# Ledger of designs, part 32: miniprotein binders against Glycerol-3-phosphate dehydrogenase [NAD(P)+] (gpsA)

Target 1, 321 residues: Glycerol-3-phosphate dehydrogenase [NAD(P)+] (gpsA), of Methanothermobacter thermautotrophicus (o26468)
Amino acid sequence: MMVTVIGAGSFGTAIAQVLSWNAEMVRLMARRSEVVENINRTRENSAYHPGVKLRDNIEATLMDGSVLEESEYVFMAVPSGNLRSIVRSMNSSLEDKKIVSCIKGIEHPGLKTMSSVIREETGSRTVFSISGPNFADELIRGMTSGITVGASTRYAREIAGLLKSPRIILDHSENVEGVEFCGILKNVYAVAMGILDGQITGENHRHSLLTLCFREMNLILNEMGYGELHDRFCGFGDFLLTSTTDKSRNRTLGLMLGKKMRLSEDSTITIESLRSIRAIRELTEGLELPVLEMVYQTMQEPENVNLYIREFQERISRPEF
Key: E = the ipSAE of ESMFold2; O = the ipSAE of OpenDDE; V2 = 0.75 times the mean of E and O plus 0.25 times the DockQ between their complexes.

## First folded at step 17 (miniprotein)

Design V2 (from X12 with R18E; at its last look DockQ between E and O 0.73; V2 from the best seeds 0.00; counts 0 for: pae E 17.5 > 1.5, off the site)
Fold by ESMFold2, look of step 17:
Structure V2 (fold): chain B 321 residues (1-321), chain A 105 residues (1-105)
Amino acid sequence: as target 1 above (321 residues)
Amino acid sequence: SEKEKIVEEFRKRMREAEKLLEEAAETGDREQAEELIEEAWEIAEEARDYAEELGDPKLERRAWEMEYEIAYTHFEIAEWFGDKEQARKSWRIFYRAWRQIRELR
């Protein structure tokens, strides 16, 4: 029983370690040969997880579709912007595989989930998702983590078997794309909380705004038919983690925007966040979403963040009785 | 003095606006309520003009408090008659007045 993880970044390495407890062998595909050598010779991915020893049944390789012949399950953990090209480069090697996306992103301009991108390129009908409150550094160290498995019942049980441990708490849903959307939406609202944290003080106010952000996220989930996911690990758990901790890249981006700190226009987190916000805004056209609008306007014109926060505060003060 | 005369005109306008608001809140006739609110706004604008002429922060605050009360009364009337568009507009004006009061000492 062989499992391949494509993508040897922070999360890909962490999920490979989790899988190594249940699979006979985990193959971890990396882009750079120095990462492959680092893992295989020293049992460490020092670029992403310095000081963490990887289990002996993890073998790193370069990205090459030919090594997939031995694997039945493939976990995708590459950046969302690279997914289509990486899947395409693997050609038909992925067609007969059971593929689990670990990626929290959406493809623009098509507004496609990662599972949809994989299905389009491979023709596979066995494409699934996982998501939850899973900071990679905690996951790889065996700290308790919750994961939602997005798959039909049969495959959810198989995937759960690959992920199980005393430290992994699992729930599941047959809504593969719903699980993915939770991961996308929480990132948008993490940016929102960062912006607001940069300007607004007081714990009562902060936690009231957390509530409004989560309510808005759930309005979107309900409108898309994914409302059942709000209390899953991929829903509330991941939203809360990402919106409240300093380790969140999206909250940090928001915090810098709210404090009017200068950002590089070509930063990857800024570009990825803009793409996600634009995609969600297009998918929710016609729905009144004041938090989303505030984030969108701020990301487009960061110098005007004070104005957009004031407009947001005015809109939300109206009673909803 | 000239200043005392302006203060008295301000106070007169404030009392008249309060009376119009009481009538607007008590009428069961939507058209009459809107007419009374419009008249209250005209009088409140005159009162604000007097307060600005005096340059007295206490009177300027009281003028904003009157606009706050007019906007809130109009919001309640709009809610009572199910006029969601007017209720939204009145709430925005109420919020603006509240902000002005907060910023004036």
Scores: ipSAE 0.000, ipTM 0.270, lowest interface PAE 17.5, mean pLDDT 86
Fold by OpenDDE base, look of step 17:
Structure V2 (fold): chain B 321 residues (1-321), chain A 105 residues (1-105)
Amino acid sequence: as target 1 above (321 residues)
Amino acid sequence: SEKEKIVEEFRKRMREAEKLLEEAAETGDREQAEELIEEAWEIAEEARDYAEELGDPKLERRAWEMEYEIAYTHFEIAEWFGDKEQARKSWRIFYRAWRQIRELR
């Protein structure tokens, strides 16, 4: 089977490498001809993964719908803000494809998941998702990783067959949108843990706060009808990874906020994180969510972060029984 | 001494406030509970003034302990009657008093 990965970024390149173990050929689509030429010539995507050699059955191509004819499955790994335009440009070629979203993001202002955007633009009924605790740098190097497949049972088996290796652990949900939502939601709590890190007195304190974050995340998942995902790789796994590791850009963003550091408005991670947090705040209007409120307030007025942390501490200290 | 008289008056008022809080916690009537809490707060303010005038850290701590008990009782009553706004207000006062008590230990 031939498969296509659209987006030659960090994650797109990593997932292409994973798929190359099971696919006959993997086409990796990039926007820039220089990137295509570099990948094909050097067998590396040096901009994202320097020194990692790509398997021989990965071919880089330009983003063109005409090249999709031979691919049954298409994995989407482009920035969330560009998804609609890219899919629209290829809609006629994608209509009959099985499309798997790998994107952890939401479209503004309509707050649409990536799978919903794909369905709107292509009319495809076979749109699925994957998510999990998957840093691209570890994934491409073949470190053991858990991945949740969001698809019906029938197609989940096919997708699992494309992803399978001794280094990939798979779980499954039929809730495509829920799997994507977990990938967005976990960023809120990664930022929260970053903000709170400067106030943590010890490991008991850290893991107590982490528990409160996870509990609040589960409350939101339940409210959205996604409660079954709490123990999946896309849920607990990705939450834990992003909230506890220094490699997490979202946690780093939280650390900066907690220290009252000025955020760069031009930073991709800042933009994506802020959009995601605002989106979740809007979607959860009317819920009592102390962690989310602390994060949201801090993002609006970083100079008052100590006030918001204090208010948060006062709220969580209340007896629940 | 004048100081001993003030401390004795302080102790008397503290016992009175404790009694008011017990009555407030036992009453099933919200209006009566609020009145009793208000009276307890008046006593607490006077106690704090005495503690400040004497500059005695022990009296200051006791004044915060009284605020702690009043605020917590008010919080419990507000929660029981479903007054979320008052519960939030009382909890903030409670938490402030609790922090002060910890700093004075």
Scores: ipSAE 0.006, ipTM 0.153, lowest interface PAE 11.3, mean pLDDT 88
ESMFold2 (binder alone), look of step 17: mean pLDDT 83; pTM 0.789

Design V3 (at its last look DockQ between E and O 0.96; V2 from the best seeds 0.00; counts 0 for: pae E 11.5 > 1.5, off the site)
Fold by ESMFold2, look of step 17:
Structure V3 (fold): chain B 321 residues (1-321), chain A 109 residues (1-109)
Amino acid sequence: as target 1 above (321 residues)
Amino acid sequence: SEKEKIVEEFRKRMREAEKLLEEAAETGDREQAEELIEEAWEIAEEARDYAEELGDPKLERRAWEMEYEIAYTHFEIAEWFGDKEQARKSWRIFYRAWRQIRELERELR
């Protein structure tokens, strides 16, 4: 079987390497010719994974829908803000493909998951998702990684076959959108943990507040109809990884906020976090979400973070919590 | 009524701005995208003026949501073409709109 990965960033390259163990050939689409040449000539993507040799059955190409003809599975690993335009530019070539989104983002306006965007533009009904605790640098090096496959059972088995290896552990849900939403939620709660870690120290603190953040995340998942995902790799596993490690960009953003630093004015992580928290608040109107409120207030007025943490602490001290 | 006429003008400007923004996001031509963004801004300002004239926080929120989307779209275009100066400017405008939406949401409790 031939497989295409669209997007040659950090994760796209990593997932291409994983797929290369099971697919006959993996096409990896990049935006820049220098990335294509780097991969094809030297078997490296030096900009994202310096020193990692890519398998010989990975072939890089530029973004071109005509090369999709031979692939039945397409993995999408582009930035969320570019997804619609990229899919639109290739749309007739994608219509009959089985498409797996690897993207953790939400589109505005409309508050749509990435799988929904793909379905709208292509008309395809075979659109799936993957998510989990899988930092790209560990995944590409063959370290143990967990992945949730969001697909109907038949296609989940096919996708699992493409991802199969001794170091990849898989779980499954038929809730494609739920798997994607877990990835969005955990990033906001990773920011929350960062904010709290920036003001409060200690392991009792970390683990107590991790529990409260995860409980609130689960409340949202239940409200959205995705509650069965809480103990999947895309749920607890990815939340734990993202909220507890220094490698997490969202936790790092939270740490900077908790230490009363100004928001970076050119950071994609910052602008996407602002979009995600607004989207989640809109989707959860009417729910009482103290952690989410603390994050939202802090991002609005970072200089007042100590007040918002104090208000949060007062709220969680009430017996009704 | 007179207020209903102003609301209809607001809605027409919002739909027009939305269409221009979608066209700006779809074009691959940098100069055309910038022209469409400028035009979308002009129309969004007119819509905000109507919303302020009405004094309706719901319509003001919708007007700020349009500015939010224009700023985000312009940030993405600037990032695509490597224009760091424009990306920073667009980010600041986006953040201002984000904050205004938050304030209006509190008012609309």
Scores: ipSAE 0.283, ipTM 0.719, lowest interface PAE 3.9, mean pLDDT 86
Fold by OpenDDE base, look of step 19:
Structure V3 (fold): chain B 321 residues (1-321), chain A 109 residues (1-109)
Amino acid sequence: as target 1 above (321 residues)
Amino acid sequence: SEKEKIVEEFRKRMREAEKLLEEAAETGDREQAEELIEEAWEIAEEARDYAEELGDPKLERRAWEMEYEIAYTHFEIAEWFGDKEQARKSWRIFYRAWRQIRELERELR
């Protein structure tokens, strides 16, 4: 089987390498000709993975719908903000494809998951997702990684077959949107942990706060009907990874907020985080979510972060809590 | 040439093993699937012997790729039928094949 990966970024290249073990050929699509040429010539995507040689059955191509004809499966690994435009440019060629979203993001303002955007633009009825605690640099090097496959049982088997490796651990949910939603939700609590890390006095404190974050995440997942995902790689796994590592841009954002650093209002990560938080608050009206409230308040008025942390601490220390 | 004949025999065996593996994956009968897998293993071993005789690391890699696929198919079948012992055994073989492929790919660089 031939498989296409759209997006020659860090994760797109990494997933292409994983897929290359099971696909006859993997087409890795890039927007820039210089990237395509470099990948094909050097067998490396040096911009993202210097020194990692790509397997021989990975071919870089330009983003062109005309070359999709031979691929049954298409993995989408483009930035969330570019998804709609890219899909539109290839729309007619994607309609009959089995599409797997690898994108951890949401389209604003409507809080549309990437799979929903793909369905709207392509008309495809076979749109799925994968997510998990997957740093691209570890994934591409064949380090053990857990991946949740969001697909119906029928297609989950096919996707699992494409991802199979001694270093890939798979779990499954039929809830495509839920798998994607976990990827958004974990970022909010990564920001929370970043904010709180500035005032953490010890490991007991850190892991107690992580527990509270995970608890709120589960409350939100349950409210959305995604409660089964709490112990999946896309849930707990990705939450834990993102909340405890400095490689997380969201946790870094939180750390900056906690230190009262002025964030650039034009920062994409800040804008996306704030939009996601607002949306989640709207979806969870009536739930007691002290962590989410602390993050929301802090992002609106960073100068008062110490006040919001104090209020949060007081709230969680109540006997009724 | 003698080399070309060996390569042709290798390719023949690889095609035969692939066909048997497809049949094994499609059959709902456990006994039949096990027999087909066993036959595929024998053919794949012969293919590996030809690759080793030639000393061609590319052919050797392909032979290990076949073992990789056979082992995984056997794992899936064992899991489906609830044979945990065979599933564990096949997974170990699967991992071994994966490791050998990676090693050969390093040598081919």
Scores: ipSAE 0.346, ipTM 0.719, lowest interface PAE 1.2, mean pLDDT 90
ESMFold2 (binder alone), look of step 17: mean pLDDT 85; pTM 0.824
OpenDDE base, look of step 17: ipSAE 0.006; ipTM 0.153
ESMFold2, look of step 19: ipSAE 0.000; ipTM 0.437
ESMFold2 (binder alone), look of step 19: mean pLDDT 84; pTM 0.819

Design V4 (at its last look DockQ between E and O 0.03; V2 from the best seeds 0.00; counts 0 for: pae E 12.1 > 1.5, off the site)
Fold by ESMFold2, look of step 17:
Structure V4 (fold): chain B 321 residues (1-321), chain A 109 residues (1-109)
Amino acid sequence: as target 1 above (321 residues)
Amino acid sequence: SEKEKIVEEFRKRMREAEKLLEEAAETGDREQAEELIEEAWEIAEEARDYAEELGDPKLERRAWEMEWEIAYTHFEIAEWFGDKEQARKSWRIFYRAWRQIRELERELR
């Protein structure tokens, strides 16, 4: 079976390497010809994964829908904000494909999941998702990773077959959009934990706050109809990894905010975080979400982070019986 | 009412800018996208002029939200085509608009 991965960034390259063990060929689409040449000539995507040799059945190409003809499965690994335009530019080439979104984002201003965007643009009814605690540098090196497959049972088995390895642990849900939403929520709460870690350092307190963040994440999941996912790789596993590891860019952003460090204007993660937080806040209007409010207020007025942490702490000190 | 005429001109510009942005995000042609973005900026500036003439902080915030969206769209286009210089410029404009929205929201509380 031939598969295509659209997007040759960090995760897209990593998932292409995983797929290469089970697919006959993996086509990896990049937007720059120098990336294509680098991969095809040297078996490396040195911009994103220096020193990692890609398998010889991975073939890079430019972003061109015409090369999709031979692929049955297409994995989408582009930034969330670019998804609709990329899918539209490929037009009818995608309409009969089985499409797996690897993207952890929401479209703004429409507030749509990535799978919804793909369905709208292609008309395809075979649109699925994957998510989990999968740092790309560990995944591409074959280190053990858990992945939740969001698909109906028939297609989940096919996708699992493409991902299977002694080092890939899989779980499954039929809730395609729920799996995607977990990936969005964990990033918001990773920022939250970063902010709190920046000013609160006791381990008892830290782990109590992790619990409160996870409870709030679950309140949101329940409100959206995705409550079954809380203990899956895409839920608890990804939340825990992203909220507790210094390698997490979202947690790092939170740490900078909590320490009142200067934010970089050019940070892609800052832009994406602002979009996600606004989108989640709009989707959850009417819920009392003290952690989310603290993150939102801090992102709006970073200079006042001490006030917002104090207000948050006062709110959570009230008994809930 | 003179105020009602100004509000209608503002709304007309906002709808026109939004349509230009949708077209800019949908085209696969870099030059066309840049031209649509430039036109959207011209229209958005006209809308902000009307909002300032009205002196209505809610409409001023809406005008800054449009500029925020134009800058964000341009940032995405720049990222798509690998134009790091334009992406940096678009981010700075995006951040400036975001700060203005914050100031207006703070004043409206």
Scores: ipSAE 0.000, ipTM 0.290, lowest interface PAE 12.1, mean pLDDT 84
Fold by OpenDDE base, look of step 17:
Structure V4 (fold): chain B 321 residues (1-321), chain A 109 residues (1-109)
Amino acid sequence: as target 1 above (321 residues)
Amino acid sequence: SEKEKIVEEFRKRMREAEKLLEEAAETGDREQAEELIEEAWEIAEEARDYAEELGDPKLERRAWEMEWEIAYTHFEIAEWFGDKEQARKSWRIFYRAWRQIRELERELR
């Protein structure tokens, strides 16, 4: 089976490497000819993964819908903001494809998941997702990683077959949108843990706050009808990874906010985080979510972060009995 | 005055560095972003030299704020592209700049 990965970024390259163990050929599509040439010549994507040799059955190509004809499965690994335009440019070539979104993001202003955007633009009924605690640098190096497959049982088996290796642990949900939503939702609580980290007195405190974050995340998942995902790799796994590691952009953003550092309003991470936080807040109107409120307030007025942390602490100290 | 000329040169470099950082943040090209960051660093170092020559703690603070912004931008770029080594390096530079800013803030009070 031939498989295409659209997007030769960090994660796109990593997932291409994973897929190359099971696919006959993997086409890795890039926008820039220089990247294509470099990958094909050096067998490395040095911009993202210097020193990592790509398997021989990975071929880089330019992003062109005409090259998709031979691929049964297409994995989408482009930036969320570019997804609609990319898919629109290739819609006729994608209509009959089995498409797997690897993108953690939401489209604004309509608050649409990546799979929904793909479905709208292509009309494809075979749009799926994957997500989990997956740093691209570890994934491409073959470190053991858990991945949730969001697909119907029939297609989940096929996707699992493409991802299968001794170093990939798979779980499954039929809720495609839920799997994607977990990837967005976890970022809110990663920011929260970053904000709170400056106030943490010890490991007891840290893990107590992690518990509160996870509980609140589960409340939101339940409200959205995605409660079954709480213990999946896309849920707890990705939440925990993103909330506890210094490699997390969202946690780092939170840490900066907690330290009253001025964030560039124009930074990609800030924009994505703010958009996600606003989106989740809109979707959860009427729920008592003290962590989300603290994060939202902090993002709006970072100069008052200490006030918002105090208010949060006062709220959580009130017993619910 | 000679002092006014130095302040003007400082301001010119600061504006130039800000522009480069904006361009770096907007580009989806890593190589281009890294080049812009490197150029911004060179300009910021020149600006710092002018500030030190004047011995003006306000200008010194602004120069360190620029280093802070450059380091943070570089961190974001590195994280976006998955370069964890560069991200760690930039984060350390960021913290150094932040400490200097805080020290200067105390002197300005």
Scores: ipSAE 0.006, ipTM 0.217, lowest interface PAE 10.1, mean pLDDT 87
ESMFold2 (binder alone), look of step 17: mean pLDDT 84; pTM 0.816

Design V5 (from V2 with T73M; at its last look DockQ between E and O 0.01; V2 from the best seeds 0.00; counts 0 for: pae E 18.9 > 1.5, off the site)
Fold by ESMFold2, look of step 17:
Structure V5 (fold): chain B 321 residues (1-321), chain A 105 residues (1-105)
Amino acid sequence: as target 1 above (321 residues)
Amino acid sequence: SEKEKIVEEFRKRMREAEKLLEEAAETGDREQAEELIEEAWEIAEEARDYAEELGDPKLERRAWEMEYEIAYMHFEIAEWFGDKEQARKSWRIFYRAWRQIRELR
């Protein structure tokens, strides 16, 4: 089977390598010609994965819808903010494809998951998702990684066949959007953990707050009808990875906010985090979510983080039983 | 003035460290990347010394943020090559820089 990965960033390159063990050929689409040449000439994407040799059946190309006709499956690994324009530019080439989104984000305005954006632009009914605790550098090197496949069962089996590896552990849900929503949700709570770690220390504290974050995530998942996902790789596993490691950019953003450091020039991560928070707040109107409110208030008025943490602490000190 | 010269030395070192980090991220050769990272670390440490001499906590924070980025880059490279021992070492350096940033708030 021929497979195309659109997006030659860190994760797109990693998933292309995983797919290369099971697909006859993997086409990896990049925006820049120098990335295409680097991969094809040297078998390396040195900007993202220095020292990792890509398999010979991976061929990099520029983004061009005409080369998609051979592929039955297309994996999307572009930044969430670029997805609609990329899909629109390839619209007719994607209509009959089985499309797997690897993207963790929400489109604003409209509060749409990436699979919804793809369906809207293409009209396709065969749009799926994957998500889990998958740092790209570990995935590309063949370290054990868990992935949740969001697809109807028959397509999930095909996708599992494409991802098959002794070191890939797979679980499954038919709720495509739920799998995506887990990925969005864990990023918000990673920011929350960063904010709190920035001002409060101690392992008892950290693990107590991780528990409160996970409980809020479960309340939100239940409200959306996605409650069955809490124990999947895209749920608990990805939340733990993202909230507990310093490799997480969302947790790092939170740390800077909690320490009242000057916000970095990384406005992309800040904008995407705020998009996610607003979307979740709209979808959960009526739920009492103290952690989410603390994150929202801090993102809006970072200079007042001490006040918002105090209000949060006062709220969680009340018994819930 | 003397203080203006120290600020200029700080800025020069910060930009030089940034350039070395960019080169380290772009090379495919581990040995070269680690040499660039070691050089970047020494230059960033020197920038921090200038910031401490000025007594400006804002500049001190910027210097520690540079050391944070350098250590994090080294951690990512160590992870990419499967060097668990270097990865743990780099993580501890990264954590030290983070603690210093916290102390200056």
Scores: ipSAE 0.000, ipTM 0.118, lowest interface PAE 18.9, mean pLDDT 82
Fold by OpenDDE base, look of step 17:
Structure V5 (fold): chain B 321 residues (1-321), chain A 105 residues (1-105)
Amino acid sequence: as target 1 above (321 residues)
Amino acid sequence: SEKEKIVEEFRKRMREAEKLLEEAAETGDREQAEELIEEAWEIAEEARDYAEELGDPKLERRAWEMEYEIAYMHFEIAEWFGDKEQARKSWRIFYRAWRQIRELR
């Protein structure tokens, strides 16, 4: 089977490498000709993964719908803000494809998941998702990683077959949108843990706060009808990874906020994180969510972060039996 | 001495407030309990003023301990009867008192 990955970024390149173990050929689509030439010539995507040699059955190509004919599965790994335009440009070529979203993001202002955007633009009925605790740098190097496949049972088996290796652990849900939503939601709590890190007195304190974050995340998941995902790689796994590791850009963003550091408005991570947090705040209007409220307030007025932390501490100290 | 008189008055007021809180805890009636708590609060505030005037950190701590107990009792009553707004207010006062007690240790 031939497979296409659209987006030659960090994650797109990493997932292409994973798929290359099971696919006959993987086409990795990039927007820039220089990137295509570099990948094909050097067998590396040096901009994202310097020193990592790509398998021989990965071919870089330009983004063009005409080259999709031979691919049964298409994995989408482009920035969330560019998804609609990219899919629209290739819609006729994607209509009959089985499409798997790898994107952890939401479209503004309509607050649409990536799978919903793909369905709207292509009319495809075979749109699925994957998510999990997957740093691209570890994934491409073949470190053991858990991935949740969001698809019906029939197609989940096919996707699992494409992802399968001794270093990939798979779980499954039929809730495509829920799998994507977990990937967005976990960022809120990563930022929260970053904000709170300077106030943590010890490991008991840290893990108590992590528990509160996870509990709040589960409340939101339940409200959205995604409660079954709490123990999946896309849920607990990705939450824990993003909230506890220094490699997490979202946690780092939280640390900056907690220290009252000025955020760069031009930073991709700042933009994506802020959009996601705002989106979740809008989606959860009317819910009592102390962690989310603390994060949201801090994002609006970072100078008052100490006030918001204090208010949060006062709220969580209240005995709830 | 004038200082001894103030300390004696402080102790008297603190005992009065304690008695009111005990009575409030024994009452099964919300309205009666709230009245007793309010009366205890007024007495505790007066006691705090005396402690501040003296500049005695031990008396000040004791005044905050009383405010701590009063605020917590008020919080419990508000929660029990489902008054979320009052519960939030009382909890804030409770938490403030708790912080002050910790700073004075």
Scores: ipSAE 0.010, ipTM 0.173, lowest interface PAE 8.4, mean pLDDT 88
ESMFold2 (binder alone), look of step 17: mean pLDDT 83; pTM 0.786

